# Ledger of designs, part 21: VH-VL binders against Rho GTPase-activating protein 19 (ARHGAP19)

Target 1, 207 residues: Rho GTPase-activating protein 19 (ARHGAP19), of Gallus gallus (Chicken) (q5f3g0r98to304)
Amino acid sequence: MSLKRKEKGVVFGSPLTEEGIAQVSQLIEYLHKNLRAEGLFRVPGNSIRQQILKDALNSGTDIDLDSGEFHSNDVATLLKMFLGELPEPLLTHKHFHAHLKIADLTLFDEKGNKTSTPDKERQIEALQLLFLILPAPNRSLLKLLLDLLYQTAKKQDKNKMSAHNLALMFAPHILWPRNVTANDLQENITKLNNGVTFMIKHSQKLF
Below, E stands for the ipSAE of ESMFold2; O stands for the ipSAE of OpenDDE; V2 stands for 0.75 times the mean of E and O plus 0.25 times the DockQ between their complexes.

## First folded at step 9 (VH-VL; framework fv_zagotenemab)

Design u5 (from u2 with light chain T97D; at its last look DockQ between E and O 0.04; V2 from the best seeds 0.00; counts 0 for: pae O 9.3 > 2, placed apart)
Fold by OpenDDE, look of step 9:
Structure u5 (fold): chain C 207 residues (1-207), chain A 118 residues (1-118), chain B 112 residues (1-112)
Amino acid sequence: as target 1 above (207 residues)
Amino acid sequence: EVQLVQSGAEVKKPGESLKISCKGSGYSFTSYWIEWVRQMPGKGLEWMGEIYPDDSDTRYEKNFKGQVTISADKSISTAYLQWSSLKASDTAMYYCARQEWDYYFDYWGQGTLVTVSS
Amino acid sequence: EIVLTQSPGTLSLSPGERATLSCRSSQSLVYSEGKTYLHWYQQKPGQAPRLLIYEVSNRFSGIPDRFSGSGSGTDFTLTISRLEPEDFAVYYCMQGDHYPLTFGGGTKVEIK
């Protein structure tokens, strides 16, 4: 479910607000109609066009994404930028360790032994609970985003973006703590990516 | 360490069914496409198809579509290639490989030799 | 489908010599601004293929620096600067730009 546009203007780099989400929702809505672009969310768009869009969103200026002036990659890249410029990841710093713990559920059984059969139901339930304790704006945007990524992955035959590929693109923005390098997370990168992959694949069950 | 281990060599007769396996280890099996590649004796490499183990999304090269079935059991990190009715022309080495998200095959199984003869 | 033509079919050389292998694509492999999904594999007799070069010019992990890749558009080259005895094998190029994925016919590097 998309959020209704209430207010004009969104400020990149500012804390997440309902108004900001409403502004960004138009990008998400546009992308839902344009998911066939090869390398969507991976291939960068045109920097000039992106800046135009960013400025328009920041100023609250009306934009027409359907005019043909913008490419899907412009919009997709801008959405990623928005997420990346949030003060904290979409899933917040607070719940980072919880996500790591959830990731372990797929690797270990209840006895702490490595398992090849992850309990997906348990993982879904854990994520559902975790998402309930997210700030309302974060949860709302997360739902919209994961739905979008799910739909994108479903069209991977056209855009070549699997759930895993998308997870690689978005995990740094929505899950990684800020001011942490890939080297700092080296041991956990796979877990985090797999976690986001799981979120994308099972997005329809998580909310 | 990433490894793909394939089932052993097969000797079959025409008309028989066959299912060979490829087991992955050392990585998240469900997160990478598994590729199947045929190599006929003394010939080059031929892409047959692929499967995404997480949801069993499958793609075939047109000449192999309907001729073989690609499947996976993610619970045991195993991909399969199977024939319902083998032909002599199916005699070949069959490789499984992992596809990296940059669309190259970075790790390969050791291959399974399938010999079909009367 | 994209057809990859490798040349020569066979290359006879001595250890220490430079090997230059060509792979030509029937169409441009430029995916978008940046990545070209042309890869090189080595296959020794009785062994599975192994990845040598990915995305035209990147050496895979563990691959010696005597192996290098270059090219753009439709023309690609694998170069072995100084052949070692273990380098005598068949080399395949592959494209991952369009389905179906396709391999070249291979170039056999044999000892002279």
Scores: ipSAE 0.011, ipTM 0.550, lowest interface PAE 9.3, mean pLDDT 90
Fold by ESMFold2, look of step 9:
Structure u5 (fold): chain C 207 residues (1-207), chain A 118 residues (1-118), chain B 112 residues (1-112)
Amino acid sequence: as target 1 above (207 residues)
Amino acid sequence: EVQLVQSGAEVKKPGESLKISCKGSGYSFTSYWIEWVRQMPGKGLEWMGEIYPDDSDTRYEKNFKGQVTISADKSISTAYLQWSSLKASDTAMYYCARQEWDYYFDYWGQGTLVTVSS
Amino acid sequence: EIVLTQSPGTLSLSPGERATLSCRSSQSLVYSEGKTYLHWYQQKPGQAPRLLIYEVSNRFSGIPDRFSGSGSGTDFTLTISRLEPEDFAVYYCMQGDHYPLTFGGGTKVEIK
């Protein structure tokens, strides 16, 4: 199903609204029908076809994604571009350090010392709470995105994209710090990637 | 078709180490959790823990934490359950199972009987 | 931790009779989206468990339609509409809704 809106203005690079979600959900719905494409989200699409799609979404021009004119890699790349061009990351600047803290949730031994064993129960609970306090548009789009990535990983036999590979492709587009220095991102990249991998694997329990 | 094949029965003495195996075939081994379940003689089923072989993400039920080690070698599609020092109370049937993404165990291994006695 | 209580412990019936097995959860098993990870397994003597019913009421591949599941919240039921000789076994419920994953204590269905 593809739905176009009669609206004037720019969708890409603008703050996330329910109207913007409706436009982007067309991409997500198309991708659900094309999950078997090898290298989905890793292999880039054609830049000319992507610009045509981007212009159409920004102007509200009616485009039939199922027409055969566009490749799944065009649509997949455009989804990543939309997320990365948001003025604030989908998971918000406010919660950047909360995601780092969730990665540190481990079991404690009988003496009260922190162990190296992850506490899956607490990690799921913490993410559930964090998602509940996201702005409503962010939570809505996040649910659609994580379900798409969950279903993509589930078809790994066909598309060759593991949950971890998908996290590597999407983490930089949905979570970054307010003051982006190369050192800060580099120091935390493993925790952030592992956090997104966890979100994908457990998405069905997070909403 | 999906299969989980476990290593054969073991007879051990207290204090000995043991590593039993569970080999998956017919599916993408790294894309599903492997679960371990204990069944003591005449008793019900107990979840022990799990591993996601792609990244070795492991979880343990609290009473088994520190009592066993769950591991995997994804290059040979095999998960392991290991004791460093067996006790007589470890005598049980041990099953591996695959967790389908919606948190049920769709395929089970045939079980490995572990007997620990002098 | 979620405790699943199965009743009765033993159910003595004849072939052709209807069996009704109960599983009660110490806590509600529904998330806000209404999905419930409550499952049923059958274990015949000397064999590994096998999946019968997943997510309350969905029969797994190859399971006869005489097996059905129902329930919500804290109360769940497995029904065998007409017992066959091969159905005399132990039945376990399991929840995947909250960690740690837990099994019920089992219900043994035996020949009267």
Scores: ipSAE 0.127, ipTM 0.677, lowest interface PAE 4.5, mean pLDDT 87
ESMFold2 (binder alone), look of step 9: mean pLDDT 93; pTM 0.950

Design u6 (from w3 with heavy chain K59R, light chain Y35K; at its last fold request DockQ between E and O 0.47; V2 from the best seeds 0.72)
Fold by OpenDDE, fold request of step 14:
Structure u6 (fold): chain C 207 residues (1-207), chain A 118 residues (1-118), chain B 112 residues (1-112)
Amino acid sequence: as target 1 above (207 residues)
Amino acid sequence: EVQLVQSGAEVKKPGESLKISCKGSGYSFTSYWIEWVRQMPGKGLEWMGEIYPDDSDTRYEKNFKGQVTISADKSISTAYLQWSSLKASDTAMYYCARQEWDYYFDYWGQGTLVTVSS
Amino acid sequence: EIVLTQSPGTLSLSPGERATLSCRSSQSLLHSEGKTYLHWYQQKPGQAPRLLIYEVSNRFSGIPDRFSGSGSGTDFTLTISRLEPEDFAVYYCMQGTHYPLTFGGGTKVEIK
């Protein structure tokens, strides 16, 4: 008896679906209104409240995030959790190596001369192309997420979360292959984190 | 295409109030700081202040703090620079510009000439 | 406040010549994040400024390759390798490393 996974609602740990994105979008929208909390996405929320939210999302129950029952840290932590529980990182496994090489591939000027720093415009173009070949749900959620992180970082004076700090928090979920430890990535960790930092900073131009 | 369009030239008398505008288009207006820059006749560029339209966070250069007010209406993608009481010394070209993440101004308005004379 | 000093005030050159413009800051423009936020703008008569170079050495989109920027710390240079007639303008450096944001006094490149 194949337990037909009731496709209704967001299921944590399941592949990303349009319905899942719709549910997660609610969290993102809420967070956009509540980006001032110090240490947002770093400071853990209340585990009980998070579980309540998680259960509601899994069951497809309507959540009133504006009721005052939940703190921004609860919602932020839950969003991270959702991303972390996806079977693949948001950028998928397929193009992981391409992302690793973007920085190196863009170390050239228009004339083909090697530069000391990556060309930002080329890096943007490379990312734009990579994002075009993402699955539609992944691309959609990525856009929403990067916009959220962008806005969060813009308010770093208040929430103390820089683009880099945010990248450190999210890179394992959105870019790192699953079942890989930091030790496995070694020297590539910095590149990956810098890549996500770049995505956050330039998110408004990537889509 | 990213564009900043400023309001037209103003001719005022000392003591009058003035509000000039800068409308952004072709990008997410709430995602970029808008900068105001003064250029007195025959002089260089002076940073006045900035506003983040999403939450209307503002920063001023110390000499302009209290002398002008920077505001924004994100619903119509417009930033404002205003004076409660103009002085002759306020005669200048005023530019708005968009600030990128790395603190450079990549797009500029065409400028608004403000002339204050008795 | 960071003071940016540009030199010379006026540079008189002919088309085809090399132009070298200097911008010196009163303090280091190296940001704690390891970036230097020194930028160059061009302003032609009766026009708004336009971005030329950002972060010391990066050409903005659409800027010809004859424009280049270099420098570090407190000393920065804008170079125009071969002046074109349309390059005669005022050039400003600007720093974004420290608030308040500040501009240099400008260098006027004029035709000899």
Scores: ipSAE 0.894, ipTM 0.942, lowest interface PAE 0.6, mean pLDDT 94
Fold by ESMFold2, look of step 10:
Structure u6 (fold): chain C 207 residues (1-207), chain A 118 residues (1-118), chain B 112 residues (1-112)
Amino acid sequence: as target 1 above (207 residues)
Amino acid sequence: EVQLVQSGAEVKKPGESLKISCKGSGYSFTSYWIEWVRQMPGKGLEWMGEIYPDDSDTRYEKNFKGQVTISADKSISTAYLQWSSLKASDTAMYYCARQEWDYYFDYWGQGTLVTVSS
Amino acid sequence: EIVLTQSPGTLSLSPGERATLSCRSSQSLLHSEGKTYLHWYQQKPGQAPRLLIYEVSNRFSGIPDRFSGSGSGTDFTLTISRLEPEDFAVYYCMQGTHYPLTFGGGTKVEIK
């Protein structure tokens, strides 16, 4: 069954659906072909071109991103905008504190004391479980996103975007608490950024 | 377990072509850079270049650019190092290695000894 | 291109002794994001190199704690606190902060 809609805002600012993922996948596919752009995801695009793209996605108008009219930074900024405009973060509110606890999983020394060394295997196992219980559309988009960020970071020699830099750019767009206060962010931002860095670097093992 | 298995030793004459291989297993082959490293007899390690098998994106050290070809066939999880015309100075051990992150090479192939002489 | 100068070229020691290996870079290896991509490899005769230490001081999985790395900027050190028979090998530093990737010339640790 096909349903035609003429209303604005069908994709952006709306709850995440598989249909919405199909629309924004055009952006992700384009970015996979443009990973060499310096400052990708950090350098903002042009606001006018971004609005044109946003309107086209919301209306279902076909866009040829390879036409040369748009810059990679336009598309990259629009992807971040889509994620940040979701009514609930991609990683969901209910898992916010779980991500903080996962970042604290470290190895123990011979005396049984906690070290500063991350317990890579435990963190991977915890994230695998957490991702399995995400809503299906969230898990689908998260996989596409983390695959893209993984590949971007693998080209950091050209694009200048390490996994850490990408985490700084994306963490606030995919994970925030229900009560968003400056104090909560200040106290936990390093753990959140480290957690997203870990997700990017190990994305091949998380799905 | 992660393994890189290289093709066997080669004995060639100057002017001949050669293609040696590096087969990866136990991991997602297309998602890691494969490095090529030369070690001349009795000498140290020299980075030659690398390939990202997913899209065949390559980097070459300047003195090897145009002297060798780095390629991959992701359908069989194999990277290649190829010469169109070998020189006696190409006599060396050639290693492949996988870069995990942060430019370190975590797994290495066993090496392929290439001997070029008459 | 970054030149890594390792010293000494050869280090003759007995089992149980402490080994200190130096790696000096022609330019700072501190990346703008605050990481230093300086790594150490061990190569035994007839074998491929193996990773020991990554990012200056992090031991790779399975590497004994007698191996430690330190340093910053241009000066780096690999220390083997108490040499074991299996530690007699050639040790290479390598940098990834600046393309092209480069190795040092190696330090051979040999039995006295």
Scores: ipSAE 0.736, ipTM 0.877, lowest interface PAE 1.3, mean pLDDT 90
ESMFold2, look of step 9: ipSAE 0.697; ipTM 0.862
ESMFold2 (binder alone), look of step 9: mean pLDDT 94; pTM 0.955
OpenDDE, look of step 9: ipSAE 0.680; ipTM 0.877
ESMFold2 (binder alone), look of step 10: mean pLDDT 94; pTM 0.955
OpenDDE, look of step 10: ipSAE 0.546; ipTM 0.849
ESMFold2, fold request of step 14: ipSAE 0.690, 0.707, 0.724; ipTM 0.866, 0.870, 0.871
ESMFold2 (binder alone), fold request of step 14: mean pLDDT 94, 94, 94; pTM 0.954, 0.955, 0.953
OpenDDE, fold request of step 14: ipSAE 0.855, 0.863; ipTM 0.922, 0.928

## First folded at step 10 (VH-VL; framework fv_zagotenemab)

Design t1 (from u6 with heavy chain E50R R59K; at its last look DockQ between E and O 0.80; V2 from the best seeds 0.65)
Fold by ESMFold2, look of step 10:
Structure t1 (fold): chain C 207 residues (1-207), chain A 118 residues (1-118), chain B 112 residues (1-112)
Amino acid sequence: as target 1 above (207 residues)
Amino acid sequence: EVQLVQSGAEVKKPGESLKISCKGSGYSFTSYWIEWVRQMPGKGLEWMGRIYPDDSDTKYEKNFKGQVTISADKSISTAYLQWSSLKASDTAMYYCARQEWDYYFDYWGQGTLVTVSS
Amino acid sequence: EIVLTQSPGTLSLSPGERATLSCRSSQSLLHSEGKTYLHWYQQKPGQAPRLLIYEVSNRFSGIPDRFSGSGSGTDFTLTISRLEPEDFAVYYCMQGTHYPLTFGGGTKVEIK
C-alpha cells in the first residue's frame, strides 16, 4: 500500500513554476487585504518573522497570515525577496532592452520630430505584445503582482506609496540585465523606473 | 464616449438638505477618482475633495470637511455631493471631474448650479 | 496651502496676436518623485473647464499646437502663439504637487 505525498520543494531561489506561484499567491492575497498599511513595500519587516514565513512557503506548509503573528511589512518584504531571488528576473533578461525602448516611446510632432510627450497607446501595445511572449508562469505572476501594485498605488493617500515609489522598490527585483555595471545601471535607472511606473499605472490594460 | 453627467440645477432655502449627482459613462468608473470643484458666481475654481469609487476612500479640502459629504455608488457609476443644511453661501456652480493619475482632470461634468435663497 | 498667482488678470488682445500667461506658485511644484504637477485649463462662458496642458508642457489630446506650456519650480507660462477667435476665454493653472489641490485666480483673455 503506497500513498502519494505532496512533493516538497524549495520555492525561493528556484525557477518559477505554477506550483511556486500558488505558494506565493498566499502572500499576494494577504497583501490585498492590507493595502492601507503606511509605507507598504518600503518599510522593512522583521527578519525573524520573515524567515518563519520563508520556511513555511518552502515546505508547502499552510500558514495563517491572519493569526496576528505577522505584520503586513513582513509579508511585503518577503514578496520582494522572492522576486529578487529568482534565477532570472520576472520580466526576463531577453527583454531588458525592449523595456528600455518602450519607456522611451514618445509622440512625434507635425514635422516628424520626436517630442517629450509619452506615447501612451504605443507603450501599451508594445507591453501587451511583450507580455504575450513571456513564459506562462512569468505572465501569470506578473499579472498578480501588477494588479496588487496598482491597487496599492490607488490607496496612496492612506499608505503613502505612489506608483513611482512602488516602481523604485520593485524595478530592481523584476528587471535587471545579464551583465551589470554601475554605469549601465545609472544610465538606465530612470528609464527602468519610468517603465515599471507605467506598467503599474496601466496594468488593467496590459493583460 | 467618456461622459460625466451631473444632476440638474437646484433652488433651495437655507437649512434644507441636498444631494447632487455625477454619473460617469464610457470608461471604467472605479479606476478614476472623482473630484469636486466649486465655482462661486463670477469667481474662480476651488477644489473641494475627491473620492475613489472602488472603496469610497475620500479626501477633503480642510474648509469643506464637515460641511459637505462626498460619496459614491459604484454599482450605478455615480458620485454624490451632499449637504445636510444648506447656507446662502453655498450658492455656486459645482463640477465633478475625473482623474486617473498625476492630478490632472481630463473630463468634467457640465456643472450643477445650486442656488440657496429665501 | 499653495497660492498660485496668475498674471495679468486680464489680457486684451486681437486675433492673430501672441498671448503669454503667467502662473507663479508660492512654493516649488517639483514633487519629490521628480515630476511637476502643474496643469492648465480653459473655461469659456457658461461652460465647464477643459484640460489644455498637463504636467507643465504636455498637450492634452485634441489641443491645437498653438497652445504650449513651459516653466519649472515656481514660474510657469502658457503661450498661445496666434490667438484664434475661439481662444478668448478664462485660463486657470492648477497644481497637484501639494494637498490641497489649488487653482490660480485665472487670466481672462479678451478681444481688445
Scores: ipSAE 0.754, ipTM 0.873, lowest interface PAE 0.9, mean pLDDT 90
Fold by OpenDDE, look of step 10:
Structure t1 (fold): chain C 207 residues (1-207), chain A 118 residues (1-118), chain B 112 residues (1-112)
Amino acid sequence: as target 1 above (207 residues)
Amino acid sequence: EVQLVQSGAEVKKPGESLKISCKGSGYSFTSYWIEWVRQMPGKGLEWMGRIYPDDSDTKYEKNFKGQVTISADKSISTAYLQWSSLKASDTAMYYCARQEWDYYFDYWGQGTLVTVSS
Amino acid sequence: EIVLTQSPGTLSLSPGERATLSCRSSQSLLHSEGKTYLHWYQQKPGQAPRLLIYEVSNRFSGIPDRFSGSGSGTDFTLTISRLEPEDFAVYYCMQGTHYPLTFGGGTKVEIK
């Protein structure tokens, strides 16, 4: 469900609001129509065009993404930028450890034995619960984002962006704590990326 | 519950056209690839092609390209496999299946038997 | 195209016995992402195939523990630890690592 656009723009670097989500939704909607570009979300767009879009969003100026002026890579990169500039990751700082725990707990069966593969159903259930306790704006945007990434991954034969690849691109923005280096997270990076991969793949069941 | 229901058995003559259907239910039809698989009598499984119902993106195995047409009507959650001119060699069981990820087919239709004989 | 060779063509066993089915690929099925997209299906007479194992070793939902998959690269195995009467069927391996998707020729597990 696309949120109706309000008159005032979103401010990059500011806390997430419903109004901000409404503004960002137009980027997501555009991308839904343009998922076939090779390396979508990996290949950077044009920095000048991105700045134009960013300024327009910040000022609440109307943007015509269908004018042909912008490339899908511009919009994709801008969306990543927006997520990266949030004061905290989309999944919040509060829930970071919960995600780590989910990853660990799902490797155990009902009897408490460690399994080689996570229990998908348990993982889905755990994520569903976790998402219910997210702030409403965060949950809303997360749903939109995961839907987009899901659809992008479905076109991986064309755009070469698998769910895993997309997770690599987005995990630092939506899940990693701010002001932490990759070295600091080295032990958990794989777990976190796998977690996001899982979210993308199973996004249709998580909300 | 996820289900794929295919149209009934067909008996045709060479040269006739045919369109068989696969209807999905219990899931978001537009969000999963539909795969078509042929199984000739007493033989193994052959991948034919696929369609993404949301935008009708299609991919064919090279031997089936131009021989069949895969389509979908997302409004009724239905995928189609069609022939413009059937051959006797088209006699087979045809399955539709859902592909979630990584090309495993998690749910299958019951199959449509197509018999082409003079 | 990738050729999957299944062996044996027919496996005659009794209920309670262990079944070991082989699937060999003409090329490595290891994907660049580090995953191997080799899957196993079961097909009973007059029925559609059903998914048993995905990605070499993962049991699909509802599949009994007696089914297990293993292997890497070009050699894969489906094991049925204790055959049940309902397990007598044809088993197919399938690869999704390379286009076009291809199936093995199948192994028929029949009652001895």
Scores: ipSAE 0.579, ipTM 0.846, lowest interface PAE 1.2, mean pLDDT 93
ESMFold2 (binder alone), look of step 10: mean pLDDT 93; pTM 0.943
ESMFold2, look of step 12: ipSAE 0.639; ipTM 0.829
ESMFold2 (binder alone), look of step 12: mean pLDDT 93; pTM 0.941
OpenDDE, look of step 12: ipSAE 0.562; ipTM 0.839

